# Miniprotein binders against Probable 3-mercaptopyruvate sulfurtransferase (tum1), part 20

Target 1, 298 residues: Probable 3-mercaptopyruvate sulfurtransferase (tum1), of Schizosaccharomyces pombe (q9usj1)
Amino acid sequence: MFSVGKKISFILPIKGVLQKLKDNAQKTVLLDATWYLPTDTKNGKKEYLESRLPGAQYFDIDEAKDHKNPLPHMLPPADEFASYVGKLGIDRNTNVIIYDRKGFFSSPRVFWTFKVFGHEHVFLFPNAFNAWKTEGLELETGEPRTPKPVVYEGAKLNKDLVASFDDIVKVIESPDAAGVHIVDARAHERFLGNVPESRPGLASGHIPTSINIPFTETTAAGITAPKPEEDLEKVFSSHGLTDKSVPIITSCGSGVTASVLFAALKECGFKDVRVYDESWSGYGKRANEDSSLLATGP
Short names: E, the ipSAE of ESMFold2; O, the ipSAE of OpenDDE; V2, 0.75 times the mean of E and O plus 0.25 times the DockQ between their complexes.

## First folded at step 14 (miniprotein)

Design x1 (from w2 with V5I S49A; at its last look DockQ between E and O 0.90; V2 from the best seeds 0.82)
Fold by OpenDDE base, look of step 14:
Structure x1 (fold): chain B 298 residues (1-298), chain A 81 residues (1-81)
Amino acid sequence: as target 1 above (298 residues)
Amino acid sequence: DLTPIEKYIIMAYWIFYLAREYLEEGKYDRALQMINLALKYAHRAHELAKKYGHTDLAEEAKRLIEEIEKLLQEIEDAMQS
């Protein structure tokens, strides 16, 4: 009986987090990746300064991006990523455990970013605050710790995890030959093109041949955690995603919620999943100029 | 599955570690806050271990309390200097 070794899930319950803290405290970094939409009145960094998991550092997706690209939240260059995380006390061997205050909203983006640059020891801790509280553990308040800067070595962008606009074009030009599924994480009404985009100069609709799986279909109510694996499989199967070997590209508005789908798909064992980093912020602009790139309706 | 006792021991160690880091940073007030929290967790672990007859865990918690108290003294000494 080949014990199908339980794939150690990169999604950790609180017990898993505590175990890592026990086993390797000096090489474990908790990352608060709390981020809110620009239209939201809340600020992740401000909340971090107010309270956090004990010892947590803050990863700011608005800072850790390519500032030369006008699109929101584009991946930084490898050297800039390395510099950024090095200042957080993270090196190649650090166990990085990522959470956010919503539960499972922005933390997957940071998770994906670490994976893109080849970090192996990276994990997600869904519903961290609630889990912490339920276990009777206290949060940290006051001035956060200042980690000792370290050198992060070997950061290299893994292109297998990132889809470009050119990659999307290849799919839409030859959908049958490509055998690639493009999955849009946006709300259904946005996908259909029934509502205007909040950002100016963007077309309304979706990428031709793409399917819509709003990221909220993969999460518990309130976006607190991913659904259990069994439920995720049902969701993906209902959308025709049954073959885990088929390449998938996720997209959304700006690459954040696409990463939620990335994490959920990876949890279900999908082998080839990429995030279209530009997402609709980049694609919608192009589609606004070229109608052949735009589809509306179901 | 981690027992509540084990959970509190783990947390005591983690917070103890953080207290040391704050001390090294010269953040004495933060170090003091953390070390007191570490003591709280360690004492909770110790009391529960005694209550439920976990002798090994009780001893571990006791040793941890002693280590935390040593660091507390170091922090206090540093604040007076």
Scores: ipSAE 0.843, ipTM 0.947, lowest interface PAE 0.5, mean pLDDT 95
Fold by ESMFold2, look of step 14:
Structure x1 (fold): chain B 298 residues (1-298), chain A 81 residues (1-81)
Amino acid sequence: as target 1 above (298 residues)
Amino acid sequence: DLTPIEKYIIMAYWIFYLAREYLEEGKYDRALQMINLALKYAHRAHELAKKYGHTDLAEEAKRLIEEIEKLLQEIEDAMQS
């Protein structure tokens, strides 16, 4: 009993990646989006410089950000996004295939960033390094390419993919009337308020009315790949997410793992999904100063 | 669905393209490393295509090997300068 019709997915297995390279190599960029929590000893840029999929460019979410905002990796202004990706050889018509070394962790954040600025030809390649090795294909080492810069035209922020703090407040003030699900991708103990946040000055707990779906529920053992769609649908339905037309706002610590949920929800056909870019980094500070914004426990 | 022969042909073309880009950037050691990898993929594709009787793919791989060898010579010439 298979699904009705053939679904076109933005999540590509290695055969789909090779097909893109076959069809339009000169208009395709492989993008390494590897990123680690600030408390991690690993460094994504350093790992990229040591090895990568052949020809890959690096997208640094801590460089391509709003540098005037003290919150971590907030979306950059559209013109700065355009300048950044143009230096990587990416224009509006480029096929962008994004991977990260953990498998399915930070690459959805970069995918979401491209979608926010209106880039249509963007895809995810989960479990990329294992898939490459299994197919007997070599990684690239040594000094990476420096592509010729191109002009990226037409970048504009799509507000329908981004939620603000004011959007969150409207949901909290009238949860039944708002009809919006706020979904928290953080680990359960952080959601409950049982452990302190790693960033200083943040309350421990969650946004009132939100539900917790730790992003690891949507991935294979660990975080190497998303679960198959049928298993993702079971995860979401077990949390009451069955009506695919109901608006969803995803949140986490800083917008990275909220984007994992964004990608998983979109793969399952949810129509209206936004990421709360500030996430707990912004909200938790406010909740520390105003307890009416804070919930704890289940 | 992509066959193992087609996989190696695609990779040979991709790596060949990258080798040319490295040559244009003046990164000759990188270009040499990449062109040798492209040659490895193209030879594997050629061997498999001959073994399994895919004469059109075998001829494509053979032409690709010839183009790769031309670029290899260009890279070696540039390194001697």
Scores: ipSAE 0.740, ipTM 0.916, lowest interface PAE 0.9, mean pLDDT 91
ESMFold2 (binder alone), look of step 14: mean pLDDT 88; pTM 0.874

Design x2 (from w2 with L37Y; at its last look DockQ between E and O 0.76; V2 from the best seeds 0.73)
Fold by ESMFold2, look of step 14:
Structure x2 (fold): chain B 298 residues (1-298), chain A 81 residues (1-81)
Amino acid sequence: as target 1 above (298 residues)
Amino acid sequence: DLTPVEKYIIMAYWIFYLAREYLEEGKYDRALQMINYALKYAHRAHELSKKYGHTDLAEEAKRLIEEIEKLLQEIEDAMQS
């Protein structure tokens, strides 16, 4: 066991990763979830194909999505999620350990996706490449593994982890009675409405009643790892998030960095956290046509 | 907590498993790469276990080296076919 008699974090240092491999190597899959903005010159799949943690499979956020929805990165239907991860050799009983090359950027989105579909043994491995090299362990190069496909049974969307636009509207129409915090992971200037969004047709600003915690406040420099839990608690409390039973909905541009906040909040013991999957890419279109949905400034 | 010897034992087993998977897929160059990493880890574990007087782990590492060498031979044989 990693730790007996203590709360076990789903955010694993390399020692925790090695412990999972010790406990059940043949039921463990490492997932490379590296992803970059479309405007970035880097490509996650290309980097994965060049080098990876030994045996890692690649989870492509832009393939494992709802292809019938024009919004970016929307959760796939449950049966398509099941088919996708089954081809990676992942069944319901698999320990899934997710990393990304940045460290703690896109892997939380994939973590959240697994949680949404009911996969309980899923973990994050931040700062993976640096930790691997520091321990004197070799990376894998050349052609990656092609695992035998398995059947993934029982994938079903857990609505308690996903927020809809209607959920957001209920909060902003009755903020005091709702008792829900909407937390925006975007950079401060985007939240204020001081800069245009990169995607066309989106209003500049934020969801009324929401607070801004740019996701980088929860990470080490360079987005390599989350801050330690004690520092995360200080970040959240400084923004008024102290009651861990109060529902929280995280949002961002398209659901990726909102999932960084989701993971950080869950690590701190917040009990009711949902990600607004549409995020600004969906909300901002509506707010562009309906000013009652739009707030700007602090 | 994992000791340095335990770390290398775990990695040797993990990489040995991956080498076997690559062999089954017919990816012989990748299987060879992995088995050489497994051998490196197992030898390091054997070295450290002897240095620190961990006789049980030293015997385990030695047995693992023998298993790794058998698979290495199997991979090399497959490459000559």
Scores: ipSAE 0.653, ipTM 0.889, lowest interface PAE 1.4, mean pLDDT 91
Fold by OpenDDE base, look of step 14:
Structure x2 (fold): chain B 298 residues (1-298), chain A 81 residues (1-81)
Amino acid sequence: as target 1 above (298 residues)
Amino acid sequence: DLTPVEKYIIMAYWIFYLAREYLEEGKYDRALQMINYALKYAHRAHELSKKYGHTDLAEEAKRLIEEIEKLLQEIEDAMQS
């Protein structure tokens, strides 16, 4: 009788975090991945410097990106990623537990990034601040710890987790043959093309054949945590995503909320999920120049 | 599931570890903050363990308190140096 071993979820409640700390405190790093939209008045790094989970380091998605690409959040080269996380005291064997102040907004992007580069021991801690407070635990204030730099070895981009524009085009050109679902995490009105894009030079609408699942449908109110697995299953099923073997590509505005969907889908056991890193920031520009790439309405 | 006692013990150890790291970095004020938290958690663990009759955990918590207090003394000595 093969004990179907309870799939250890990469999404940890506070008890799970504590267990990791108990088992391997010296090789566990808490990462604050708090990030806000450029239009928001809040700043994640500033808030991190004010308060954090004890011992937490900050992962800045605005720094850990490809600076040569004009798009807002493209994956950095593997060597740059390695250098960045090495300075945070993270090596290949480090248990990385990622949280953000909203709860489950930007942390999935960082989670996805670690997965892309082949890191195995990476976890998400939703609603970290509230969970911490509820348990009567204190936050750290003042100057953060300076970790001892380490060498991160073996960073290699896993292309199976990243979709390119060419991958999207292949799906559009042969939707029936590809058997791939493109899922857009953006707001419904943006998907429909009923509202202008905030960035200039972007078309309004969506990728042809794509399905709209606003990422907020997969999260609790306030984006504090993912919905329970049972509820996630219902959400995905309601949109026709029942076969967990079918490849899925997630997209959004800039690649952040697409990663929320990535995490939610992975939690539900979907085997083949990729994030279209360019998302609408890259695609919308292309669609603005080529109308064949653009769909509007449901 | 972790008991409340176990949770506080785990946290006390974690924060105690951080305190040592800060001491090594020469960040004495930060180390002191961590010591205060560690003591708080260790004492909570000790009190709860007694309340629930967990003798082994009570002893562990007590030992941890002693270790934290020793580190506190080291920090204080380092600050006067």
Scores: ipSAE 0.798, ipTM 0.933, lowest interface PAE 0.6, mean pLDDT 95
ESMFold2 (binder alone), look of step 14: mean pLDDT 87; pTM 0.849

Design x3 (from w2 with L18M; at its last look DockQ between E and O 0.78; V2 from the best seeds 0.72)
Fold by ESMFold2, look of step 14:
Structure x3 (fold): chain B 298 residues (1-298), chain A 81 residues (1-81)
Amino acid sequence: as target 1 above (298 residues)
Amino acid sequence: DLTPVEKYIIMAYWIFYMAREYLEEGKYDRALQMINLALKYAHRAHELSKKYGHTDLAEEAKRLIEEIEKLLQEIEDAMQS
């Protein structure tokens, strides 16, 4: 059941989006963060060029990355993040509202990226295209505008929002996992190790001590929107996550759906949530060569 | 909490400023498409504001229509030059 809340959150319904667009004192930029798995027939940049929310710019997680790291979508250096978003017309004080065409899939990754670099005015707009159409508003088609570049100041990586491989090792080698929950957003059969990973060279299984909350448990109508906060609370508590102060590290295949869990946990008031940026793409390679890093089964 | 009138006024302003940006970029066909959409939203806002008796919003929508029509003329002039 959807909850009726009175407090505005970082997850905005269309009314909240329109109020941000009204705010002439502070610039607003809409970001299309649409991304598809490599096995999908669709292409996010191509779809953006065909149609978009009016005025939206495209944020490409495969371009805004650490180009010196062979792992997919790794966070860029802070200065490269600043340069990238500055070219989209985003400065430190810009309201950034992020959507994706699937609803609530890749936009949380971009939301997390902004949070990591200290951007305060960042929001998610789930189910954006359906909401826009239902309100009788038109999409923009044709050639998109070219944003006027600005300087983005003060980007600095907040290590409290990012977990490294070394952080994971510290947890799995500690008694009682150091009180940290590692939460895997992947589909259950991948977590169990019952199916091979599509990328070569990766072990099948999961990080020892981790629990599995497939990200689709936190979404409604497939992946079009997050569940209401009350229902999210039930999902997390059913997996033993009730203490909002417990440290949580989310993981998945490459950090995209782990960020869906990040957003859902933060919406429920969990205070200490980090995303393991490498996720299985980095961990699974190591676990293929070192069985002490690998668990399988429930 | 936004009314339907306020929704269309917000969108009319948002699209109007986009049209101005396209004009400044020399993308005249795009500017024309956007300014006509802004006009559509502004007229819808004016119609609804009169229906619901929102006098201040009706006057705002009317003034916005006038500004949109001025920019439309500017865009059309640029396309002919």
Scores: ipSAE 0.722, ipTM 0.914, lowest interface PAE 1.1, mean pLDDT 91
Fold by OpenDDE base, look of step 14:
Structure x3 (fold): chain B 298 residues (1-298), chain A 81 residues (1-81)
Amino acid sequence: as target 1 above (298 residues)
Amino acid sequence: DLTPVEKYIIMAYWIFYMAREYLEEGKYDRALQMINLALKYAHRAHELSKKYGHTDLAEEAKRLIEEIEKLLQEIEDAMQS
């Protein structure tokens, strides 16, 4: 009986987090990746400064981006990523455990970012605050610790995890030949094009041939955690995603919730998943200028 | 699954480590806050281990308490200097 080695999930329950802290405390960094939409009144960094998991550092997706690109939340250059995480005390051998205050909203974006640059020891801790409280553990308040800067070596962008606009065009021009599924994580009404985009100059609708799986279909109520693997499989199967070898590209508004789908798909064992980093912020602008790029309805 | 005792021991070590980091940074107030929390966890672990008859964990918790108290003294000394 070949013990199908339980694939060690990159999604950790609290017991898994504690185990890592026990086994390798000096090489473990907790990252608070709490981020809210610009329209939200809440601020992740401010909340981090108020309370956090003990010893946690803050990863700011609004800072750790390509500032030369006008699009929101584009991946930084590899050297800038390395510099950023190095200042957080993270090197290539660091166990990075990422959480956010919502539970499973912005942390997957940071997870994806680490994976893009080849970091192996990166994990997600869903519903961290609630899990922490349930176990009777206390949060840290006051001024956070200042980590000792380290050198992050070997950061290299893995193109296999990032889809470009050109990649999208290839799919829509030859959908049958490409055999690639484009999955839009946005709300259904946005996908259909029934509501205007909040950002100016963006078309309303979706990428031709794409399917819509709102990221909330993959999460528990309140976006606290991903659904159990069994439930995720049902969700994906219901949308025709049954073959785990078929390449998938996820998209959303700005690349954040696309990463939620990325994490969920990876949890289910999908082998080839990329995130379209520009997402609708970039694509919608292009579609606004070229109607051949735009689809509406189901 | 980790027992409550094990969880508190792990947390005590983690917080103890953080306290040391704060001390090294010269953040004595933060170090003091953290070390007191570490002590709280270690004592909880010790009490529960005794309650459940986990002799090995009880001894570990006891040793940890002693180490925490040593660091506490170092922090206090640093604050007075």
Scores: ipSAE 0.678, ipTM 0.887, lowest interface PAE 0.8, mean pLDDT 94
ESMFold2 (binder alone), look of step 14: mean pLDDT 87; pTM 0.857

Design x4 (from w2 with L39M A61V; at its last look DockQ between E and O 0.90; V2 from the best seeds 0.82)
Fold by ESMFold2, look of step 14:
Structure x4 (fold): chain B 298 residues (1-298), chain A 81 residues (1-81)
Amino acid sequence: as target 1 above (298 residues)
Amino acid sequence: DLTPVEKYIIMAYWIFYLAREYLEEGKYDRALQMINLAMKYAHRAHELSKKYGHTDLAEEVKRLIEEIEKLLQEIEDAMQS
């Protein structure tokens, strides 16, 4: 909710996190959403089991997914989402505070997932481990909690937050009439089509009409936190995104960094933002077989 | 900004809550580790509240320490069963 005369952000500094723990301890769950690219030597679940913010549960984006879909970490069905988070002790009234060890990388994907299924009280805690240590607070080690399962009622996919391939095709087929910006969070050289994708069978290039905002333009100190809102406004406006009422669809390789852009856009007050969940992992396969789906260059 | 006293009080309550949860799960060694950490934060809060003259907070923390001692006893009792 809103305090008088001040916007309340879903991106919390450590003081905001501590205040929520004070006010709502029994109704608050900390989530470790740490995830690394398949090519990385690190493992998020392994790191969680070694140490965590006290009481944190682990949200595994590769477990909480549509297991019937061969694409990476696609959104699960609503009933499977409900079962998954209920096992973590989360019901509809739970304050969910999500962090990842890189700072602001995979936690926005989990944030978006909660928003998609209608969860109101969900927040991001960027740079969590550094903030915790700077305040002189101890991490938890040893065997983590096994929370009492609860029932999560009323999970329902909000189509206003998710874009499908058909949604993308509608934009491509009638770009002027659609009035939608497609924004690609991938590195510039992947967008241009100048380097091959790491996954086999994907075209090199981008969705026609899309613009490129590599997600690292929205982060500070590498990828440890989002830039301040005023700096985010400058990033988006420099790419022509000034009208906050215009619909935006974010995309990337597999939906993780597209969710970083989702969170950054929502923080800046953009009203209609969706994530294209398939992203290039699905689209790039189709673009290999149909050149009308593929653009290259600036 | 959050004061050192407020920070340690909040953490003492949070860790105390987690200690209770571990006890209910039957994870007695984990509950013991957590209750000792809650006590550590509570003592830091009490020391700082006295240093800065926060009499009301010092009394609150004193009551919290009493509750932590009660839970510690519950944990020790459960471990001997």
Scores: ipSAE 0.733, ipTM 0.913, lowest interface PAE 1.1, mean pLDDT 91
Fold by OpenDDE base, look of step 14:
Structure x4 (fold): chain B 298 residues (1-298), chain A 81 residues (1-81)
Amino acid sequence: as target 1 above (298 residues)
Amino acid sequence: DLTPVEKYIIMAYWIFYLAREYLEEGKYDRALQMINLAMKYAHRAHELSKKYGHTDLAEEVKRLIEEIEKLLQEIEDAMQS
């Protein structure tokens, strides 16, 4: 009887977080990855300074990006990533536990980023604030700790987790041969092209052959946590995603909610999942110039 | 599953660790705040351990309380210097 070793989920309940704090306190870093849309009045960093999980550091997705690329939230170079996380006291052996105030919105982007650069010990803590309060635990207020800088070694971009525009084009040109599913995490109305994009110069619609799975279909109410694995499987199956060996590329508006899908798919055991980092911010611009790249409707 | 006693023990240790870090950073007010919180968790753990008859855990918590008291004194001394 091959005990199918319960794949230790990278998604941790509060008990799992506490266990890691117990076992490896000195090698564990809690990361607040709270981020809001630019149109939102809330500011993640400001909120972090007000309250956080005890000892948590802040990971700013608006800072930890490629500043030379005009597109939002493009992956930083490996050396810049290493420098950034090193200043947070994170090295290759650090257990990194990531949460956000919404519950499961921006933290998956940071999770994906760590995975892209080959970090093994990275986890997600959904609905962290509520879970913390439910357990009767207190938040930290006041000036945060200043971690001792460390050297992060061995950061190397794993291309197997990142899809480029060229990768998308390959799928579009040979959909049957590629056997790749492109999954769009955006709202259905955006996918259909029924609403204008908030950013100027972007076409309205979706990538040809792509499937629409709004990321909210994979989360609990209020984007607090991913749905249970059983429910996720139902969601993905309903969209024709039953074979876990089939390559998947996720996309969204700017690469954030695509990472929510990434995390959900990985939780369900999909083996080959990539995030199209440019997402619609990059693709929509291209499609605006070349109509052959644009599809509308279902 | 972690028991409530275990939960509060873990938190006491974690917060204790943070208190020490703040002390090392020279953030004495923060260190003091954290060490008081550590003490609160430790006392909760101690009370619950006694209530549920976990004698081994009670002894562990007692030792932790002693360590917290030592660090508290160290923080107070640092604040006066």
Scores: ipSAE 0.842, ipTM 0.947, lowest interface PAE 0.5, mean pLDDT 95
ESMFold2 (binder alone), look of step 14: mean pLDDT 87; pTM 0.849

